# Designs tried in a protein design chat: VH-VL binders against q0aze0. Part 444

Target 1, 268 residues: q0aze0
Amino acid sequence: MKIILVNNRFKENTEKKAQEIAGQLSALNVEVIIDNGLDEPYAGTVDFIMVLGGDGTMLRAARRYGQRAIPVLGVNMGTVGFLSNIEINELAEYLPLILREEYSLEARMMLEVAVFQQQSLLTRVFCLNELLLRSNSPRMLSFALEISGQKLEPYRGDGLIVSTTTGSTAYSLSAGGPIADPQLDAFIVTPVASHIINKRPLVVSPEREISLHLLEEREAIIGIDGQIKMDFGAENRVLIKRAPHPLLMVNLKAKPFFTSIDRSLQRQ
Below, E stands for the ipSAE of ESMFold2; O stands for the ipSAE of OpenDDE; V2 stands for 0.75 times the mean of E and O plus 0.25 times the DockQ between their complexes.

## First folded at step 19 (VH-VL)

Design NN25 (framework fv_ragifilimab)
Fold by ESMFold2-Fast, scan of step 19:
Structure NN25 (fold): chain C 268 residues (1-268), chain A 122 residues (1-122), chain B 113 residues (1-113)
Amino acid sequence: as target 1 above (268 residues)
Amino acid sequence: QVQLVQSGAEVKKPGASVKVSCKGSGYTFTGYWMYWVRQAPGQGLEWIGVINPDSGGTKYNQKFKDRATMTVDKSISTAYMELSRLRSDDTAVYYCARGREYETYLGYFDYWGQGTLVTVSS
Amino acid sequence: DIVMTQSPDSLAVSLGERATINCKSSQSVLYDYDNKNYLTWYQQKPGQPPKLLIYWASYRESGVPDRFSGSGSGTDFTLTISSLQAEDVAVYHCQQYYSTPLTFGQGTKLEIK
């Protein structure tokens, strides 16, 4: 068996803990590849991916490995998040189940984002939560949104979020988007500080293609999962569609999404 | 071991073109952005542009857009930067550099080529 | 364009003493969604390409001695060498990667006094 351990080298004790876990797995005849998040993704065949950290580390792992149809387990190292399934102090208890493949998988849709410079493809990236288009200055944006060939009336405001259902509790929520069951497949399109009063969040089929471009030259940026940043000007266009493969998240322990989100929102 | 090896020094007349090569080894060539940066004698560093070796897509500094062309040959893990209509003030060491951040061109450079001196003289 | 300005242009420091180099950007290079400063520092010795020293304003590249540190946020950044060694004689460059065009400071030449 071959396992990738994904960690964040900038978090206190994370590198040391990754080495400890790698040693434990090696003692059980498991081949371990440590991925620190800064080098290129491991290209070889692997059986399982263990992510050590919080939601941010899971988002990075999903972009690196999510399209390979490999089980991915989130192991929380500290603060509670939505994408981790077990805590680090529970790993020893669940490790035998992992090695015997005694777990269920939950499929989470991902976005495929194609960024164009002029008329040419510049890059293609995948993400688990969202693409954010936003102004990089005090000036509002004027931009065009097209959904499966249907051209909507122009948007004016600070930007737009195109989110997966998994991303519904991330930036889309902050911008007034709905909370979605992450087991549903859908795009959520949420305006950011729209100056057009009637612009509402849209929930659309994951089979649709979404395109965005600026109608006026402005300083704008696109952000992906809150971790990737790129310039966005009038010479740019993005095309967003459902990624070919969902992220396969390992479910070892019941994690009550609805009671967790309800508790988080109603106490505040 | 990651290494970027550039072609040798060039001497050109004003109005000519120069094409510098940069061969990558020790990593997945198509997995990282390739940047081109120049440095005139005694001056600071100046960014020319970036290319995605996987897509061939490019983004140029507007200052060089009309004269610079970046290309890649994936089969030999080599990037090229051609600068046309050379002027005396194009005399500089030209570097290729690999971006550490592989998912964006907004990045910093962890490995650099040794540099190629291009001298433009009348 | 984001303009990067370093100070001083040149600096002479005695062996074992602290060297401080400043870098200022014409606009903030702090991105509010990821809370990161898009700033890096390079060391360049004569006849050599630049070498990565500090990235994301404060993270030290692997293999770089502990005497090197980066600090600052937004528009005002500092590279510090706590106890200067002879091999530290070089030109130091800051670079922003918040937006294109990518821009560098003019460089600070560090010499032994």
Scores: ipSAE 0.844, ipTM 0.910, lowest interface PAE 0.6, mean pLDDT 91

Design NN26 (framework fv_ragifilimab)
Fold by ESMFold2-Fast, scan of step 19:
Structure NN26 (fold): chain C 268 residues (1-268), chain A 122 residues (1-122), chain B 113 residues (1-113)
Amino acid sequence: as target 1 above (268 residues)
Amino acid sequence: QVQLVQSGAEVKKPGASVKVSCKGSGYTFTGYWMYWVRQAPGQGLEWIGVINPDSGGTKYNQKFKDRATMTVDKSISTAYMELSRLRSDDTAVYYCARGREYETYLGYFDIWGQGTLVTVSS
Amino acid sequence: DIVMTQSPDSLAVSLGERATINCKSSQSVLYDYDNKNYLTWYQQKPGQPPKLLIYWASYRESGVPDRFSGSGSGTDFTLTISSLQAEDVAVYHCQQYYSTPLTFGQGTKLEIK
């Protein structure tokens, strides 16, 4: 058995804990590859991915490995997140189940984002939560949204979020988007500070293609999962589709999504 | 293990073109952005552009867009930067560099080529 | 374009003493959603390419001695060498990667007194 152990090198305790866990796994004849985020993703065949950290570490792991159809387990090492399944102090209890492959998998859709420079493909990236288009200056944007070739009335405002259902509790929520059951597959299209009062969040089939481009010369950015930044100008276009494979999240312990989000919203 | 090796020094006349090569080894060539940067004698560093070796897609500094062309040959893990209509003020050391951040072109450079001196003489 | 300005242009410091190099950006290079400063520092010795020292304003590259540190946020950044060694004589460059075009400071030449 070969496991990738993903950690965040920049958190003081995570590197030491990752090495400790790698030693425990090696003692059980498990081959361990440590991914601290600085090198390229491991290209070889692996059986399981264990993510040590919070939601941010899980988002990075999903972008790196999510399209490979490998089970991914989130192990929380600090504050409670939405993407982890067990706590670090529970790992020893659940490790035998992991090694015997006695767990269920929850499929979470991902986005495929293709960014074009003029008419040429610049890059293609995957994400678990969302693509954010927003102004990089005090000026509002004017931009076009197309859904499966259907051109909507122009948007005016600070930007737009195209989110998965998993991402419904991230930036989309902050912008007034709905809370979605992560077991549903859908795109959620949420305007950011729209100047047009009738622009509402849209819930769109995951089989549709969404495209965005600017209608005016403005400084804008694209953000992905709150971790990747790219410039976005009038020469750019973005195409968003459902990614070919969902992230396969390991479920060892029942996690009550609705109770967790309800508590989170009422804390403030 | 990871390294970028550039072609040798060039001496060109004004109006000519120069093509500098940069061969990557010890890593997945198509997995990282490749940047081109120059440095005139006694001056600071100046960004020319970036190419995605996987897609071939490019972004140029507007200052160089009319004269610079970046390309890649994936089969030999080599990137090229061609600068045309050379002027005396194009005399500089030209570097290729690998971006550490592989998911975006907004990055910093962890591996640099050794540099190629291009001299444009009158 | 984001203009990067370093100060001083040149600096002479005695062995074992602290060297401080400043870098100022014409606009903020702090991205509010990831809370990161898109700024890096390079060391360049004569006849050599630049070498990565500090990335994301404060993270030290592997293999770089502990005496090097980066600090600052937004528009004002500092590279500090806590106890200058002879091998530290070089030109130091800051770079922003918040937006294209990617831009560098003019460089600071560090010499021993």
Scores: ipSAE 0.850, ipTM 0.913, lowest interface PAE 0.6, mean pLDDT 91

Design NN27 (framework fv_ragifilimab)
Fold by ESMFold2-Fast, scan of step 19:
Structure NN27 (fold): chain C 268 residues (1-268), chain A 122 residues (1-122), chain B 113 residues (1-113)
Amino acid sequence: as target 1 above (268 residues)
Amino acid sequence: QVQLVQSGAEVKKPGASVKVSCKGSGYTFTSYWMYWVRQAPGQGLEWIGVINPDSGGTKYNQKFKDRATMTVDKSISTAYMELSRLRSDDTAVYYCARGREYETYLGYFDLWGQGTLVTVSS
Amino acid sequence: DIVMTQSPDSLAVSLGERATINCKSSQSVLYDYDNKNYLTWYQQKPGQPPKLLIYWASYRESGVPDRFSGSGSGTDFTLTISSLQAEDVAVYHCQQYYSTPLTFGQGTKLEIK
């Protein structure tokens, strides 16, 4: 068995813990690759991915490995979030089940984001939560939204979020989007501070293709999963569609989504 | 073994063009953005542009957009930067550099070529 | 364009003493979505390309001695060398990557007094 341990080198305790766990797994004849996020993703075949950290580390792991159809387990190491399944102090208890492949998998849709510079593809990235288009100045954006070739009336405001259902509790929620069952596959399109009072969040089939471009030259940015930033100007266009593969999240422990989100909202 | 190796020094007349090459080795060439930066003698660093070796997509500093052309040949893990209509003030050491952040062109450089001195004089 | 200004232009520090180099950006390079400062420091010795020292304002590159540290947020950043060694004589450059065009400070020349 070959396992990738994904950690965040910027957290020294997480790096030490990753090395400790790697030693324990090696003693059980498991081959371990440590990925601290700085180098390119490991290109070889692996059987399992263990993510040591909070939601941010899981988002990075999903972008790096989510399209490979490999089981991914989130192990919480500090900041509590929605994407981990077990706590680090529970790992020893669950490790035998991991090694025997005695767990269930939950599929989470991902976005494929293609960014164009003029007419040419600049880059493609995947994400688990969302793409954000936002003004980088006090001035409102004027931009076009197209859904499967259907051109909507122009948007005016601070921006737009295109989210997965997993991302419904992330930035889309802060912008007034709905809470979605992560078991559903859908795009959630949430306006950010729209000047047009009747622009509402949209819930759209994941088979749709969404495109965005600016109608006026403005200072804007696109953000992905709260971790990737790119400039966005009148020469740019983004094309968003469902990624070819969902992230396969390991479920070792029941984590009741609705009661967890309800308690979280009540505490805010 | 991880390195960027650039072509040798060039001497050009004003109005000519120069094409500098940058060969990557020891890593997956298409996994990282490739940047071009120059430095005039005794001056600071100036960004020219960036290319995605996988897609061939480019972003240029507006100052160089009309004269610079960046390309890649994936089969030989080599990037090129051509600067046309050279002026005396284009005399500089030209560097290629690899971006650490592979998911965005808004990045910093963890690996640099040795530099190529381009001298423009009549 | 984001303008990067370093101070001082040159600095002479005795061996074993603390060296401090400043970098100011004309606008914030702190991104509120990810809460990161898009600021990097490089060391450049004569005849050599720049070498990465500090990235994301405060993270030290692997292999860089512990005496180097970066600090600051938003528009004001500092590179500190806690105990100057002879091999630290170089020009130091800050760079922002918050937006294109990517821009650098003018450089600070560090020498031994």
Scores: ipSAE 0.843, ipTM 0.909, lowest interface PAE 0.6, mean pLDDT 91

Design NN28 (framework fv_ragifilimab)
Fold by ESMFold2-Fast, scan of step 19:
Structure NN28 (fold): chain C 268 residues (1-268), chain A 122 residues (1-122), chain B 113 residues (1-113)
Amino acid sequence: as target 1 above (268 residues)
Amino acid sequence: QVQLVQSGAEVKKPGASVKVSCKGSGYTFTDYWMYWVRQAPGQGLEWIGVINPDSGGTKYNQKFKDRATMTVDKSISTAYMELSRLRSDDTAVYYCARGREYETYLGYFDLWGQGTLVTVSS
Amino acid sequence: DIVMTQSPDSLAVSLGERATINCKSSQSVLYDYDNKNYLTWYQQKPGQPPKLLIYWASYRESGVPDRFSGSGSGTDFTLTISSLQAEDVAVYHCQQYYSTPLTFGQGTKLEIK
């Protein structure tokens, strides 16, 4: 059995804990690859991915490995998040179940984001939560939104978020988007500080293609999962569609989504 | 073992073109963005552009967009930068460099080629 | 374009003394979405390519001695060498990667007094 341990090198406790857990797994004849986020993703075949950290570390792991159809387990090492399933102090209890493959999987849709420089593909990235388009200046953006070839009336405002249902509780929520059941597959399109009062969040089929481009020369940024940044100007276009594979999240114990979000909202 | 090896020094006349190569080894070539940077004698560093070795997609500094062409041959893990219509003030050491940040071209450079001196003189 | 300005252009420091190099950006390179400063420092010795020292404003690259440190946020950044050694004689460059075009400071030449 081969396992990838994903951790965040810049958090002192996560790097040391990853080394400790790697030693424990090696003692059980499990081959371990440590991914601290600084080098390229491991290119070989693996059986399982353990993510040590918070939601941010899980988002990075999902972008790196989510399209490989490998079970991914979130192990929380700090504040409670939405993407972890067990706590670090529970790992020893659940490890035998992991090694015997005695767990269920929950599929979470992902976005495939293609960024174009003029007419040519610049890069393709995947994300679990959202793509954000926003202004990089005090000036409002004017931009075009197309859904499966249907050109909507121009958007005006600070930006737009295209989110998965998993991302409904992330930046889309802060911008006024709905809370969505992660069991649903859908795109949520949420305006950011729209000047046009008739622009509302949209919930659309995950089979649709969404494209964005600027209608005026402005300084804008696209952001992905709160972690990736790219420039976005009039020469750029982005195309968003459902990723070929969902992230396969390991479920070792019940984690009630609705009571968890309810508690989180009470603390805001 | 992880390294970038560039082609040798070139002497060109004004109006000519130069093509510099950069071969990566010891890592997965298509997983990292490749940048081109130059340094004129006694001056600072100047960014020319970046290429995604996987897609072939490019983004150029506007100053060089009309004269620079970046390409990649994935089969031999080699990137190329061609600069046309050379002027005497294009005399510089040209570097290729690997971006540490895997997922974006907005990055910094952890691995550099040794540099290629291009001299443009009559 | 984001303009990067280093100060001083050159400085001479005695062996064992502290060296301080400053870098100022014409606009903030702190991104609020990820809370990171998009700034890095390189060391360049004569006849050699630049070498990565500090990334994300304050993280020291593996293998770089503890005497090197980076600090600052937004528009004002500092590279500090706590106890100068002979091998530290070099030109130091800051770089922003907040937006394209990627830009560098003019360089600061560090030499022994």
Scores: ipSAE 0.824, ipTM 0.899, lowest interface PAE 0.7, mean pLDDT 90

Design NN29 (framework fv_ragifilimab; at its last look DockQ between E and O 0.94; V2 from the best seeds 0.89)
Fold by ESMFold2, look of step 20:
Structure NN29 (fold): chain C 268 residues (1-268), chain A 122 residues (1-122), chain B 113 residues (1-113)
Amino acid sequence: as target 1 above (268 residues)
Amino acid sequence: QVQLVQSGAEVKKPGASVKVSCKGSGYTFTNYWMYWVRQAPGQGLEWIGVINPDSGGTKYNQKFKDRATMTVDKSISTAYMELSRLRSDDTAVYYCARGREYETYLGYFDLWGQGTLVTVSS
Amino acid sequence: DIVMTQSPDSLAVSLGERATINCKSSQSVLYDYDNKNYLTWYQQKPGQPPKLLIYWASYRESGVPDRFSGSGSGTDFTLTISSLQAEDVAVYHCQQYYSTPLTFGQGTKLEIK
């Protein structure tokens, strides 16, 4: 069995714990690839991905590996978020089940984000939580939202968030969007400080394509999962679709989403 | 080993064009943004532009937009930068560089080519 | 365009002493959503390409000696060499990557006094 062990180079304790766990797994004849975030994603075939850390480390793992249809287990090492399944001190208890592949999987929709410069594709990235479009100056943006070619009335405000249901508890929530059941597939489109009074959050079918572009010359930014930043100007356009594959999250321990919402948000 | 290897020095006349190559090896060429940066003698570094080797998409410093053309040949892991209508103040060492932040072009460079001296003189 | 200004343009420091190089950006390079400073330092020796020293303003690249450190936030940044060694003679550049065009400071030449 071959496992990728994802940790965060910028968190002192996760590197050391990753080395310790890798040693334990190697003693059980499990081949371990350590991904601390600095090198390119491992390109070879693996059976399982274990993420050591909080939601931020899971977001990076999802962007790196989520399209490869590999089971991903979140192992919490401190701050409880929404994406971990077990605690680090429980790993030994669940390890036999992992090795026997005796676990269930929960699919989590991801976004595919294509960024264009003029009419040319500049880059394509994947996203577990959200794309944020926002102003990079004191001036508000004037921008167009199109859903499957249907152009909505222009937006004016600080920006817009397009999130998955998993991302509904992240920046979308702070901007007034709904909390969504992460087992649903949908886009949640949440305006940020809209000047237009009737621009409410939208819940949109995952089969739609969402397009954004500026209607005036302004300095803007697109952000992805709160971790990836790009310039966005009048020469740019972004197209958002459901990603070809969901993130396959491992369930070893029941985690009741609805009864834990307040506790999880308080502890973030 | 992970490296970027550039084509050799060029001497050009004003009005000509130059095309510098940069071959990446030891890593997945299409996973990382490729940048072009130049340094005139005794002067600082100046960013020319960036290309996504996977998509071929480019962003240029506006100063060079009309004269610079960046391309890639993915099959041989090689990036190219062509600068046209050369003038004497284009004399510089031209570098290719790889960005560590592979998901965005807003990045810093952990790998540089050895540099290609382009001299423009009559 | 974000203008990067280094000071001093050149600096001579005795072996074993502390060297300090400053870099100032015309706009903040701190991104509020990730709380990171989009600022990097390079070392460039004669006839060589720049070499990465410090990224995200304060993180030392692997293989870079402990005597190199970066500090600062927003618009004001400092590269410090705590105990200068002979091999540290070079030109040092700061670079912002907050927005395009990517821009560099003009460079600071460090020499042994």
Scores: ipSAE 0.829, ipTM 0.906, lowest interface PAE 0.8, mean pLDDT 91
Fold by ESMFold2-Fast, scan of step 19:
Structure NN29 (fold): chain C 268 residues (1-268), chain A 122 residues (1-122), chain B 113 residues (1-113)
Amino acid sequence: as target 1 above (268 residues)
Amino acid sequence: QVQLVQSGAEVKKPGASVKVSCKGSGYTFTNYWMYWVRQAPGQGLEWIGVINPDSGGTKYNQKFKDRATMTVDKSISTAYMELSRLRSDDTAVYYCARGREYETYLGYFDLWGQGTLVTVSS
Amino acid sequence: DIVMTQSPDSLAVSLGERATINCKSSQSVLYDYDNKNYLTWYQQKPGQPPKLLIYWASYRESGVPDRFSGSGSGTDFTLTISSLQAEDVAVYHCQQYYSTPLTFGQGTKLEIK
């Protein structure tokens, strides 16, 4: 068995814990590849991906490896989140189940984001939570939204979020979007401070394609999963569609989504 | 080893074009953004542009947009930067550099070529 | 364009003494969506390309000695060398990558006193 152990180098406690766990797995005759996020993704075949950290580390792992259809397990290390399944102090208990491949998989849709510079493809990125388009100045944006070739009336405001259902509890929630069951496949399109009162969040089939471009020259940016930033101007266009493969999340124990989100929303 | 190797020094007349090459080795060439930066003798660094070796897509500094052309040949892991209509103030060392942040072009550079001196004089 | 200004243009520091180099951006390079400062420092010795030293304002590149540190946030950044060694004689450059065009400071030349 070959396992990728994903870690965040910038959090020193996770780096040391990753080395410790790699040693334990190696002692059990498991080949371990450590990925701290700084070098390119491991190109070889692997059987399993174990992510040590919080939701941020899981988001990086999903963009890096999510399209390979490999089981991914989130192991929480201190920060409460929605993307981990077990805690670090439970790993020893569940390790035999992992090695015997005795777990279920939950498929989570991902976005494929294609960014164009004028008429040419600039880059393509995958993400688990969302794409954010927003103004980078006090001035409102004027922009066009198309859904499967259907042109909506222009948007005016601070921006727009296109989210997966997994991302419904992330930035989309802060912008007034609905909480969605992450087992549903859908895009959630949430306006950011729209000046058009009737622009409501939309829940859209994951089979549709979403296109965004500016109608006026403005300073804007696109953000992905709260971790990637790119400039966005009148010369740019973005095309969003469902990624070819969902992230396959390992489920070793029941995680009660609705009671967890309910408690989180009452937090003070 | 992980390395960027550039073509050799060039001497050009005003009005000519120069094409500098940059060959990557020891890593997956298409996984990282390739940047071009120049430095006039005794001066600071100036960004020319960036290319995605996978898509061929480019972003240029507006100052260079009408004279610079960046291309890539994936089959030989080589990037090119051509600068046309050369002027004496284009005399500089030209560097290719790899972006550490492979998911965006808004990045910093962890690997640099050795530099190519381009001298423009008449 | 974001303008990067370094200070001083040059300084001479005795071996073992602390060296401090400043970099200011004309607008904030702290991004609230990811909470990162899009600022990096390079070391450049004569006849050589720049070498990555500090990234994301405060993270030290692998292989860079502990005496180098980066600090600051938003518009005001500092590179500190706690105990200058002979091999530290170089020009130091800051760079922002918050937006294109990517821009650099003018450089600070560090010499032994």
Scores: ipSAE 0.858, ipTM 0.919, lowest interface PAE 0.6, mean pLDDT 91
Fold by OpenDDE, look of step 20:
Structure NN29 (fold): chain C 268 residues (1-268), chain A 122 residues (1-122), chain B 113 residues (1-113)
Amino acid sequence: as target 1 above (268 residues)
Amino acid sequence: QVQLVQSGAEVKKPGASVKVSCKGSGYTFTNYWMYWVRQAPGQGLEWIGVINPDSGGTKYNQKFKDRATMTVDKSISTAYMELSRLRSDDTAVYYCARGREYETYLGYFDLWGQGTLVTVSS
Amino acid sequence: DIVMTQSPDSLAVSLGERATINCKSSQSVLYDYDNKNYLTWYQQKPGQPPKLLIYWASYRESGVPDRFSGSGSGTDFTLTISSLQAEDVAVYHCQQYYSTPLTFGQGTKLEIK
C-alpha cells in the first residue's frame, strides 16, 4: 500500500506529525509520500491520501489529487471545519481499517473552473468549494452571468460566488447562501453584496454551465477555494462546469452533517 | 537535476527581433508557469510576461504586449520569448523563471535560467 | 501598477552585524481572504540569476540560512540578516505578486563595511 500524507506547509506542527505518521506507516510496510505543497503533486500511483490539518489543507489536496479517484481522508488537527472525518488522536484507532480498506466513500462534486484571456484558455482548475469573483476596489462591479446560454440581467455588487454543495458551508454561507446537503450535486450561485436588495442565491443543476465576465473596464479578482488568487479584467472570462470526477472522501467515522452544523457554525 | 537552460547571447540591430529559448528539465514542464524577466545593466528586474506551458495561455506586461510573444513547445519542454522592434534600451539579460505556485500565475520564482544577454546596438 | 520601493539603495554593514533592507509597496499586497502577503525576496550575486530567499513575506526557502528573515504586512516589508556573513554580499530584490504586472523593487546592494 502507498499513501500520500498531505500537510500544511505553513504549519510546522503538521509537518512534524506527517513525519511521525510516516514513520509509523513505514514500520507497517506502507510506502509513504509526504506532500507539503512545495513540490509538484506526486505523479505515481497511490492507494490512499491522508490530509493532516484543516479544511484548507483538504481543499489543496482536492485540487492536487481529486481528479485521480483516490480515497481522501481528512484528519483534523485541532481546527474547526467540515471536511475532516476523524481527529488526529483517533488515527491510531482507525489505522487498521484504513490499511484493510474497510471504509465507505462519499463522492463530492467539484468545480471545473476555466479562466480565459481573451479567447484563449489561460488555466483550468478543479476545486472543491467555490469560485469567487469580487471587486478589487471599494466600487461595485458590473458583470454578466450566463447559465447554459441564458443571459441573466447584469449583476451589480461586490461580487459573486459559484459554489459546490460542499462549499455551501464556506464563503457562500458568509455571503448569505443556503446550506446544502453535501450529498446533493448542484451549483450554488450566491451574490456578494448585490446592488439589488435581497438578490437571491440560485441553486443550479450540475448539468448546466456558468459563465462570468465583466461589463466594464474595471479590475477585479477571482479566488478559488480562498487559496488561489488571479486578476480578472474585461479581457477575461470564466467558465464553470461540474468537474468530470468527484472527490472521493473517506468516511471512517459517522459525522452527521445536519446535526453538526450548529456546533460548527457556532465555533466560527 | 531540476534546471532551466537558456539559449546563448544575442547581438541585434535596432528594429530586429530576438527569440530566446528556455528548456526545463528535472520536473514536469507543464505543471509550472514560465515567466520571463529581464534586467538591464545595473538596473532592477522587470517582468515581461508569463505563459502556462500546458494551455499556452499568456499574460503580458502591457509595456511589452505589442512586442513580446511567448510560446512553448511541450514536446521538448522548451519555452520561447520573442521580442520584436528592438531598441537600445532593450539591452538586458533576459531570464526565464519557473513559478513556485503552479495553481496561479500570480507567483514568485523558485528556479531561474542562467540568463541570456541580448545586446541591441547600431 | 504596484510600485515597489526599496530602501536603502545601498547598504554597508560590518561582518556579524545586522543588516536591514526595507521594501514598500504603493498599495497593499495583503490578500484579505487568505491573509497572505504576496511578497518575495531574492538574493542576486554578480553574474548570477536571482535566488529565492523569502516567500509569502515571511517564509524562508529551503536551504536558506536562518539568519535571513522576512517580516512585514500590507505595504511595508523588511528583510533582515541577523548576522552578516561574507557570502551575503549581493543585491537583494523584493517582488510583489499580488497583481499584474508583477513588479520588483529597484534592488539594494549590500556590501561589507
Scores: ipSAE 0.918, ipTM 0.949, lowest interface PAE 0.5, mean pLDDT 95
ESMFold2 (binder alone), look of step 20: mean pLDDT 94; pTM 0.961

